# VH-VL binders against p56860: the designs that were tried, part 57

Target 1, 255 residues: p56860
Amino acid sequence: MMTAEVRTPEQGGGPLTTEPRAPRSAPGHADASAPAFGPETDPRDIIRWALAAHPDLLMPSAFNLNGVVLLDLAAQAGYRGEVVFVDTGYHFPETLATRDRLESRYPELTFVTLNAGASPDDGQTPPDLYASDPDACCAARKVDPLQRYLKEQGPSALLNARSRDQASTRADIPFVEEGGARRRVNPLAHWTREQLEAYAAEHDLPVNPLYFDGFLSIGCWPCTRAVKPGEDARAGRWAGKGKTECGLWQGENKL
Short names: E, the ipSAE of ESMFold2; O, the ipSAE of OpenDDE; V2, 0.75 times the mean of E and O plus 0.25 times the DockQ between their complexes.

## First folded at step 19 (VH-VL; framework fv_lerdelimumab)

Design j2 (at its last look DockQ between E and O 0.50; V2 from the best seeds 0.00; counts 0 for: pae E 3.1 > 2)
Fold by ESMFold2, look of step 19:
Structure j2 (fold): chain C 255 residues (1-255), chain A 120 residues (1-120), chain B 109 residues (1-109)
Amino acid sequence: as target 1 above (255 residues)
Amino acid sequence: EVQLVESGGGVVQPGRSLRLSCAASGFTFSKYGMHWVRQAPGKGLEWVAVISYDGRYKYYADSVKGRFTISRDNSKNTLYLQMDSLRAEDTAVYYCAKDFYDLTRYFDYWGQGTLVTVSS
Amino acid sequence: SSELTQDPAVSVALGQTVRITCQGDSLESYYASWYQQKPGQAPVLVIYGENNRPSGIPDRFSGSSSGNTASLTITGAQAEDEADYYCYSRDSSGNWLYVFGGGTKLTVL
């Protein structure tokens, strides 16, 4: 078993704000050094530390299994901030229903849907862009709206649901990533899919119904299929298109 | 023991309306999506409609969209199908089916059905 | 809307293995489920997902898929397996539509 050296959480959990966030140059809790976390560290302890260090913490989510489990753990740990979801116009109806079930279950959280009511025929994006240029489609419909919102809100950290077990491209994800415009916190970095499934079942969490039909990673319906036996969880994403990650997790614009 | 009991079937003329009911017992009704599936005499199965556990999402087969309305009353453990502007091709046994979860493709329990005959 | 195609009838000798197939373009992206229906009775779910059996379904029933074809296999067919079998899946276009195959009547000889 590994143990992490964990700093005492601060008292500074703030209420949700309806006002613009304070400038990022202010001294204080937002600059706290991250403790040495280990694989045995309870994700709720990581979240409590993150909230104390970053009262403006923000949680983007697409409501995959990892995201649903993180949301529950965050609520237990005292998170009361925003859960930010981008409506691309191509989400499965099951994904939108999962969002609504989570919103009803966690009234203490604020669910923010960017581009709510988006449709495939938005008058700005070519109708078949997802097939001809999936990177450009993701940029226009997902990456750009989220990055614009993050620039406007200016959070000092993000709470992300990624884990090392999701794909080979994620095998080295640490608990806390430094650099970029903001710190990125991955409380579930060392959890396996088995642990996530067990947690969701134990707590009767709302999950996307497509998981019961072999969809282990769910994005937009034109770029998502059921995973075949023996494939990685993300093998159904952009199958045959040469793309393995959304631009949100790669390059200079990564979350 | 999970039980689903349909009622409200009968003989009606084209253009008229019927309301089907499905009484549910033996499970927590408000946790699960519910479906209607029909079967014309001597024919195969046809999915008709689904309603989410809380009634927020409703979806219909193209053949009935605009004419049929699915609804539920979770306080009475009852699923409904309001069938308006009935046509001869709506003649079928109508089954109430319990979703394994909510909005899936898996119906783990079915009623015995109620016959609707649309005939002049 | 996607169409799911099944042979209308197949036969198997008692104790032998039979495969019932379901073909459709949507099955490249979505798994099929399988329902058994005996005369005068409501359907019963026998396979969901790729190869999951609900509680109470004998292990002689199994599911598989390849390309745009899903299969229900009954190993060691019994007299009580004589029934109509329907595959069921989702529309490949992402529309919220559910579709049954036309059904296959299995006769056990």
Scores: ipSAE 0.448, ipTM 0.746, lowest interface PAE 3.1, mean pLDDT 84
Fold by OpenDDE, look of step 19:
Structure j2 (fold): chain C 255 residues (1-255), chain A 120 residues (1-120), chain B 109 residues (1-109)
Amino acid sequence: as target 1 above (255 residues)
Amino acid sequence: EVQLVESGGGVVQPGRSLRLSCAASGFTFSKYGMHWVRQAPGKGLEWVAVISYDGRYKYYADSVKGRFTISRDNSKNTLYLQMDSLRAEDTAVYYCAKDFYDLTRYFDYWGQGTLVTVSS
Amino acid sequence: SSELTQDPAVSVALGQTVRITCQGDSLESYYASWYQQKPGQAPVLVIYGENNRPSGIPDRFSGSSSGNTASLTITGAQAEDEADYYCYSRDSSGNWLYVFGGGTKLTVL
């Protein structure tokens, strides 16, 4: 009765010292101080600088006049990144059509629509939250989706279509905004409405048809109206609600 | 001078089909949205359909949805309205109207209209 | 569907001022356009936006808006102004539908 000593192989599984992967040093954003841009600087030169400094640059857009012009200028300047749009479920059909036309015109760009196919009844918010609490509505349907996407993508900078001529609250927008989660580049900071309109006409750009009906700034249809002569371009946004911004550019949820 | 000329109207029986045409001149047809508007005898104006400048977007009034089809041939400067399953209530003068731009809220030019009569 | 409502008929004395009003929920957000139609003729655009006149439209025609209303005003009505007037705008704020008002017959006395 030979007791076969089953030699239990000593699995010397040495503890895989998972050396803590040194935090990938965020590629040292070379503190390349933004060049001194001026009102006469070609927006395309600003965009070229931004692309060189920030190859991971992203462009959020709502496809207003400014956004359409910026998109064309960016494409000319060599931008080949994402155009990021948030479908809130409350966009005008004209806005969505404008997006689709732009996507067809610029096949070299990647159009990303967050929450594509959203609707008032999709369960994200009560269908009438825009009326009772527009801040909460914008937070849930616009700001939060965009913030989540930007957090996931982690771009070092954003290319924005903001200009000083849009509203009194934007009168001091610089070409380059520092601070926050990332740098913000505003190539159109000094372009006037007249310059934007002239450029769009000259290049036969697909402008949202609502613009020609007095919608100088276009958001969600429950919170946007045509502006009257002499009103600020953004006077039609959340009219009568005491709200002037979506929250994308101010406060804790600043992009 | 901008001109819009409708054709194809006539007398038809209920359930039949008719195709209207609108010949456009005096402007770059391919850059503008186009509309159909109708008016029953002694009644008001009724918007019927719109087509975008590139033909990508088409929208219809509920009264004609599923029965009428708007289309265009930009190479011929012509707008069309295919009307199927015609009803007595479709009896009207049908106007071709030019959009100010594309899918805006007003018409800067109108044709003289063509009469469609649906009767047994 | 958001309807645009108009008074079916109004009268004005020669040389006097008349206002034709259009009412509808969509007018809170959108401008209306106005069309004049004379018997046996096609409609003609007379006002669009807040107060824009196409070329060839007399300056006695003006537009205004307030709340959910749009108005066409004729200051110094002429005999040739006798016609049907229609407002036109979006059917609702969130779709691609359009709608005319029921029309107003203007009689010049």
Scores: ipSAE 0.587, ipTM 0.802, lowest interface PAE 1.0, mean pLDDT 91
ESMFold2 (binder alone), look of step 19: mean pLDDT 90; pTM 0.920

Design j3 (at its last look DockQ between E and O 0.38; V2 from the best seeds 0.00; counts 0 for: pae E 4.3 > 2)
Fold by OpenDDE, look of step 19:
Structure j3 (fold): chain C 255 residues (1-255), chain A 120 residues (1-120), chain B 109 residues (1-109)
Amino acid sequence: as target 1 above (255 residues)
Amino acid sequence: EVQLVESGGGVVQPGRSLRLSCAASGFTFSKYAMHWVRQAPGKGLEWVAVISYDGRYKYYADSVKGRFTISRDNSKNTLYLQMDSLRAEDTAVYYCAKDFYDTTRYFDYWGQGTLVTVSS
Amino acid sequence: SSELTQDPAVSVALGQTVRITCQGDSLESYYASWYQQKPGQAPVLVIYGENNRPSGIPDRFSGSSSGNTASLTITGAQAEDEADYYCYSRDSSGNWLYVFGGGTKLTVL
């Protein structure tokens, strides 16, 4: 009765030393110092530079006059990335319709609508939070969704439609903003309202029709009114609330 | 010259349906939002409905919501109003109106209207 | 739903100035438009925005706004100005909802 010693093969499974995957060195964004741009620099040249330096560039937009002009200029300059819009549930139908027209006009661009189909009663916030706490409302319905998306996409820079002529608070906006989570490029920094209007007219751009009825800056309908002659373009935003910005460009939630 | 011509009005019984048409000419119909406005005999103007230039957006007054349907055929330059479950209070002259823009703001041109009478 | 209120009737002597006022919460945010309607006729746009006149509307017609009010002013009223006048504005709901005022009958004396 020969007891066959079943030699259990010592599976020397050596510990797979998972060498810690060296942190993928963030591709060294070559510290390509932004060129010295001036007031006479063509915005398209600024955009071309931005695209070369930041191929992952994204464009947030609310499709105001500045945004519509920037979108056209960016397309001409060779931008083929995303146009990112946040549906707060409180947009004017005209804003949504303007988006749709732009999407049809620029099929080479990818339009992304965050929280598409949002409504006041969708449970994101109390329906009347805009009245009691506009900062909290903007944080929840606009800033946070955009921040989450940007965190997920991780763009190295943003293409923004901000200009010095929009408000006193924007009087010193540079062409390139450094610091924060990513670089911000403002090709229209020195364009005046008159220049923007002229460009839009010359190129038959789909401008939000509310603009022609005094809505020089358009956001959510509960927090936006037409401005009167002589008022600042943003005087109609959060009128009487002591608020001048939605929080996208200032504070801890800065983009 | 811009022209708007309403048709389809008449006398109907309560609970019945009627379809109005508005033939448009003298402008690029497909570029403008269009409206229906009504006026009861001896009463004021009442906004009824709007449709965007491309027909994607439609809005209604509460008084007609769920009963009326606005539509358009841009290839025919025609605006429509389907009126279902008609009531006596729907008795009015119905005007089609051209919007100033491709989205809704002001009425720059009006038709002459068509009379709808809802009576038992 | 937003409401716009108008005086049901006003009178003006020939060649004098009259103001027709519209009041409503939506007028805090939106400009009004004004329509003239004569008996048996369709309405005609006479003023839109702050103070815009369509082509063909006499310069005696002007618009203004303050707070929750909009006003149509006729400076130097003519006999042909006798009509019903309606203000119109967007509803305060933020959607493409709209409202007319109750209308004002203007009599020229």
Scores: ipSAE 0.351, ipTM 0.741, lowest interface PAE 2.2, mean pLDDT 90
Fold by ESMFold2, look of step 19:
Structure j3 (fold): chain C 255 residues (1-255), chain A 120 residues (1-120), chain B 109 residues (1-109)
Amino acid sequence: as target 1 above (255 residues)
Amino acid sequence: EVQLVESGGGVVQPGRSLRLSCAASGFTFSKYAMHWVRQAPGKGLEWVAVISYDGRYKYYADSVKGRFTISRDNSKNTLYLQMDSLRAEDTAVYYCAKDFYDTTRYFDYWGQGTLVTVSS
Amino acid sequence: SSELTQDPAVSVALGQTVRITCQGDSLESYYASWYQQKPGQAPVLVIYGENNRPSGIPDRFSGSSSGNTASLTITGAQAEDEADYYCYSRDSSGNWLYVFGGGTKLTVL
């Protein structure tokens, strides 16, 4: 039997208005300076800063727990832009269902599905490329469609859901990253998995149900497994393949 | 107290149809996926179908695809299984089962089942 | 469309320890759950995830997994543990396809 849910009070600043706030006008002078953000900074304040500094801000998401929490915080903070999801053809049905539920819950946001209608047998890649060369599979079905879209849209920054608690490879992610084609803003950089879970439970967010099955980081079904007790959250991604990060954040493909 | 009560079982000739119902109480029905699981006399358990909490997603075992339809009415707290083109092999006790959440594969509550017998 | 394989029957002396196994390729990626069924009764969930017991399940029931094998262990078997035991998991594809193992009849001698 399930225990009773834990509820956490919402923290931080004054309430959002009942109406979405419009983006600031196209500026001659965007404020690129970040405030001194710290571990207790309300992520919504970071998002509000990012919106003021980058009115063309975009939010890519795979609708993992971090991404679902970020989406709710962003909507509260006045984000009204696109939520960009790549259909790899290998998503769990639960992931696609989570996307659809989030779209219904946030009609004020624009959900964009790249590579829509993809399937394992669509001929984009050889049938078992995910096993033999997962980097090439990810490049073709995830990285390339997103990179093409971002090149077309040209945003000056991305709103990203990464946190330091997710994996050792993310342990030093700052709130704002420079370099590459654009800034990357990580409002949840200092949130723990416990804080994310408590927030999602308190706000009754549509969470991917595979989290109840030990899937603490969810990618494509051929490259994702349940984590074992004591493993970090990303240990189930590309298990036995030596890959720990998507190519979107590394090397020549860095966003 | 969670309760699941199946009904609609009976004896039917091959090729005919039956509709099973499962009345749910004691929990917020619209928050959970629901399943049908069957057990032929003297045999093991066989998963039949699942429907997501909001009814948007439905999946079936290969043995019943194209013949059975799972559905739900969240306003009536009721799960359904429409069984068409019944075969002798469909003879079984049919259980409804509550998922822990939405398709987590954990059935925390089961009904007592309803018997379907397909014979000439 | 993977299969989950269980031995059809296992015996244990009263008070002894028994292990019931479930094997399948999908278990490399997905946890199994375990269900106990006594004659004429609906199944009851006894283990889910790696080793979680629902409320009301005795501490003598435990679960484990390694590679493509999941195991249900009963320490100090009691007469009331005599039942059929089924493992259940997702198949190896990414679809919502679910499979039960064939079941193991546990006899307590």
Scores: ipSAE 0.385, ipTM 0.720, lowest interface PAE 4.3, mean pLDDT 84
ESMFold2 (binder alone), look of step 19: mean pLDDT 89; pTM 0.906

Design j4 (at its last look DockQ between E and O 0.35; V2 from the best seeds 0.00; counts 0 for: pae E 10.2 > 2)
Fold by ESMFold2, look of step 19:
Parts: C-alpha cells; structure tokens; sequence
Structure j4 (fold): chain C 255 residues (1-255), chain A 120 residues (1-120), chain B 109 residues (1-109)
C-alpha cells in the first residue's frame, strides 16, 4: 500500500498517519434518486443533496480553479470529509503551495495526500517514463494510487469539480453521473470559467499562482505549459504527447 | 506604499558569514513569497533564492545551495538571508524582491539593495 | 538548468519600434517576465505573463511569445527607455530554479 499523510482539523494541518484506511461501509442513502437539477441550480444545493444521499462522499482534487471553488462551496454546504490529492512527484511547487494554503484556510476538512514524499528520482517508475510513455507514467504515479485508495475506502459517490466549459471532452457532463462502482457528482457542471473566476475573486480564494501566468489547466510539470491566446483551456496539457484527458476520467471506475 | 529596505551588507573576508535583512512595509507581508536577487558589479542579474509566504518552501540557485539559507519572520515583516562560506564571486548588490503572488515568477517591487563585498 | 539568451545590445532611433528577444527551451512552457534597469537603480517590472503591464508602465511596452522565444516590444521609443532589459523565467529542470537572461542594453539614438 502506498504511503499516505492525513491531516485533520482536530490536530491542525500536520501529518497524522501513513497507514491505509479500512474500506467504507455501505451508506444508507446509496440509491437515492437525484432531484431534477438545472443549469441555474445553486451548486451548494447539489452538494447538500449529495451529502444527504452519500454521507461517505469523497472529494478528489488537484487544486485547479474549479477544485478550489468547489472546495469552498462544499465547506459552506456542510462538507466535512476528505479532500484527496495524489502527489505524483511531478507537481509544480505552486500546486503544492496551493494545497498548503487551502489546508490552512479550511481546518474543518481532512486533507489526504496519497503517495506522500514522491519525487522524480524515487524509483517508482523508470527515470524517462514521463517522456517515453506518459500514459504509463500517469497510470503508475496518479491513477493507480487513487484507484487503490478508492477501492479500499469504497465511497458510494465522488464530488468532482468538472464543468462543461473546461474542454470539448467535457461538454456533456451531467450533474450526476450514474454507473460504475460509484456515483460521480459534478455540482459545477454548468458553471462557466467566468463564473468560477468571479466566485474566486469575490471570496479571495487561494488560486494556484500559475493560473495568473496563463496556466488555465495545471497538471504535472513535464506535460503542462501556459495556454496561448485563442487556445482551449486544456491545450497546455500533454502538449505534443497526444493526450486530452488524464486517465482518471477514462475507462472502468473512472472518476 | 510598498517599501523594501535591505540591510546587513558590508566587507567580509572569504570563508566568513554574513546575514542580510529586508524590512517590508506597505503590504501584508505574510501573503507573499519573497526573493533574493543579486548583481555583481558590472554584471547581470542572478536569482538567488525564494521562500513561500509561510516559510515552508525554500529554493536556491545552484551557485549558493548548501551555503545560503533564506528565512522569514512574518510577525516582524522581515526577510533574511544567511550567507555562509562566502566566496569572492558572492560579491554583489543583494536585492530583496516581492513576488506578485505566492511562488510565481513576477517581482513587482524591489528594494534598493545592500552591497556585500568579499575580499581579503 | 536552461539558459535564457538575449542579444547584448540593441539600438533604436527615437520614436521608432524595437524588439528585444529572449530565447530558451523553457519558454515553450513558461512565460517570461521583463525587467527594466537604469544605471544606479533597482530593476522594475515592465511586462509579465503574455502581455500584462503593471500600473504605471507606458502602453508602448508590449510582450509576446512564440515557440521558445519571448519578445519585448517598445513602440515609439523614448529617451527614458534607454536601459538594460532582462527576461526572467523558470529553467527546464524539475527543480524550482529561476533564471535571468544575460540582459540587453537598449540605446536610444
């Protein structure tokens, strides 16, 4: 089992444990039908519904703009669960700093870092894998740790920050995605980038500083660049490598 | 108005140590990363080190790694640079610079610098 | 570590347009910022990101990037624009290292 560091509000923001967690028990609201949500529905109402239906709700995050906004809305709506981040060893320092600022701002949430202490030279993958086979590198350092954690924790639903405005591959994301091992709840599905930016500014949220340097979609440093004028927001991801989505959103048991 | 005032420069012999300070005012110091940048006489600019807003993340140029230590005291609005094992090539004006955001590549305000001279 | 390469000197006639370039492998992935330094003074930020000007910087200063090259353009150069100009960005390593270009001395004729 990979090592994880857990920080809880009751013990401050410091690391607490590296032991794996027991699988979650079946929730009492796993099969509740979602209300008919529309483009005008307040995301907090969607989150409140999800919390009532899925008390074991879990929030994965890479702390992009969408994720930071969702985290604030979730805290307001009463979310007190885990925020799960995978340290691939290839994150920008700015991303790690954003995580730390969010931990400080939301002591009521439990921030879980999977694969803590990762570095490019830690031996988890061959040294040149990120260049020669980025899909295999992503699978080993990002997808596998998160999928293992989700299987072990067994949440009945995930709270995801995806929106239709992020990329053409996301244009038809529903508020609640059924099927697979668990529900995927997308409270921000119909929010635009402009709405997300306005919200973050209004609430003075800790946004990844690279966003202000034109990085509109931030992944790991080997495959992320600043978006040029006129490009799609995710055009800076996997430039020249032929990827448009992380493996977390593809295949069986996708997020 | 934003002000950055460096101090602690002077003449020192090779192998000795020196500590620089940068007093900050006119902004919320604890919200921003801070940098040291140096300029040898007649030469270009060289980035030296950065420290995150809360002091958790520190990064150094290879030329100073292992010899210099950046630190901050947010209760005193002060940035520090401890310089050990000084060499002649460390002779420079040392500027403190405010990051425009936390841990980005933009210095929106600079001090006027303090001169460090390393000579026998 | 990636070097940022600038021409050491450029001249422009008063009122004309000049381009100062900065080249480096890392500029494919990262924007450069641009700093102006006059003799005896601290540097000042003139352009950051693709083409953002801080308050107080004249609109004759603009930035652009293409491939591994960043450019600072001064349209209608004035005598007070005579200075050293440095680009600054991240290098191409996995560590968090920052690098300045060697600087370009702009002379306004």
Amino acid sequence: as target 1 above (255 residues)
Amino acid sequence: EVQLVESGGGVVQPGRSLRLSCAASGFTFSKYAMHWVRQAPGKGLEWVAVISYDGRYKYYADSVKGRFTISRDNSKNTLYLQMDSLRAEDTAVYYCAKDKYDLTRYFDYWGQGTLVTVSS
Amino acid sequence: SSELTQDPAVSVALGQTVRITCQGDSLESYYASWYQQKPGQAPVLVIYGENNRPSGIPDRFSGSSSGNTASLTITGAQAEDEADYYCYSRDSSGNWLYVFGGGTKLTVL
Scores: ipSAE 0.007, ipTM 0.546, lowest interface PAE 10.2, mean pLDDT 81
Fold by OpenDDE, look of step 19:
Structure j4 (fold): chain C 255 residues (1-255), chain A 120 residues (1-120), chain B 109 residues (1-109)
Amino acid sequence: as target 1 above (255 residues)
Amino acid sequence: EVQLVESGGGVVQPGRSLRLSCAASGFTFSKYAMHWVRQAPGKGLEWVAVISYDGRYKYYADSVKGRFTISRDNSKNTLYLQMDSLRAEDTAVYYCAKDKYDLTRYFDYWGQGTLVTVSS
Amino acid sequence: SSELTQDPAVSVALGQTVRITCQGDSLESYYASWYQQKPGQAPVLVIYGENNRPSGIPDRFSGSSSGNTASLTITGAQAEDEADYYCYSRDSSGNWLYVFGGGTKLTVL
């Protein structure tokens, strides 16, 4: 009765030393110092530079006059990336219509609407949070969704429609902002309202119809009114609330 | 000179349909939103419907929603209002009005109106 | 639906000043427009925005706004100013609906 010693093969499964995958060195942002742009520099040249330096460039937009003009200029300059919009559930119908018209006009661009179909009653916030705490409302419905998306996409730069003529708080905005999570490129930094209006008219751009009714800066309908003659373009934003910005460009939530 | 001329009004029975037209001239029709506004005899003005310059957006007062259809033919410079399931309360002079631009809060030109009477 | 409210009737003596007021929640955000209507005629735009006057409208007509109100003022009322006046604006801040006020009959005495 020969007891066959079943030699259990010692599967010497050596511990796969998963060498910690060296953190993919963030592709060295070629420290290509931004060229010395000036007030007379064509915004399209700035955009071409930005595209060459940052092929992963993204364009957040709220489709105000500046945003509509920037979108056209960017398309002309060869931009073929995403146009990122956040549906807060409190946008004017005219804003959403403007988006749709732009999407139809520029099929070469990818329009991304975060939280598409949002509404005051969608459970993201109390329906009237805008009244009691506009900062919390903007944080939850605008800033946080955009920040999450940008974190996921990880663009090295943003193409922004900000200009010095929009508000006193933007009087010193540069063409290229350094620091934070990524670069911010502002090709329209030196364009005046008159230049923007003239460009939009010349090119028959789909501008938000509310602009022609005194809404020089357009956000959520509970927090936006028409401005009076002589008021700042952003005076109609959070009027009487002591708030002047959504929080996208300042503080800890800076894009 | 801007001109708006309504037509198609008349006397109809309840439950019937009627189609109004507004012929536009003196401006680039395809660049402006157009509205219908009505006025019952001895009553105030009531906004009825709007259509954007490109016809993509149409909106209606609650009183006519589901019964009236606004449309336009930019090649003919003509605005239309299809009125179905007419009621006695739809009796009014119907005006076409030109928007200053596209979906603003004012009308810079009005037609003379066409009378619609809904009676048994 | 937010309503625009107007006084149904006001009177003014010849050459005097009268103010017609429109009230509604949407007026906190939106400008109103004003329309004059004489008997048997179509409405005519007289004021839009804060204080914009169309061509052909006399300078005695002016507009203003405050809070949830819009006002049409006639400074130096003339006999031909006797008419119905309607304000017009958005029904609410967040929809595509529009609304007229109930109208104000102005009598010039």
Scores: ipSAE 0.685, ipTM 0.843, lowest interface PAE 0.7, mean pLDDT 91
ESMFold2 (binder alone), look of step 19: mean pLDDT 90; pTM 0.916

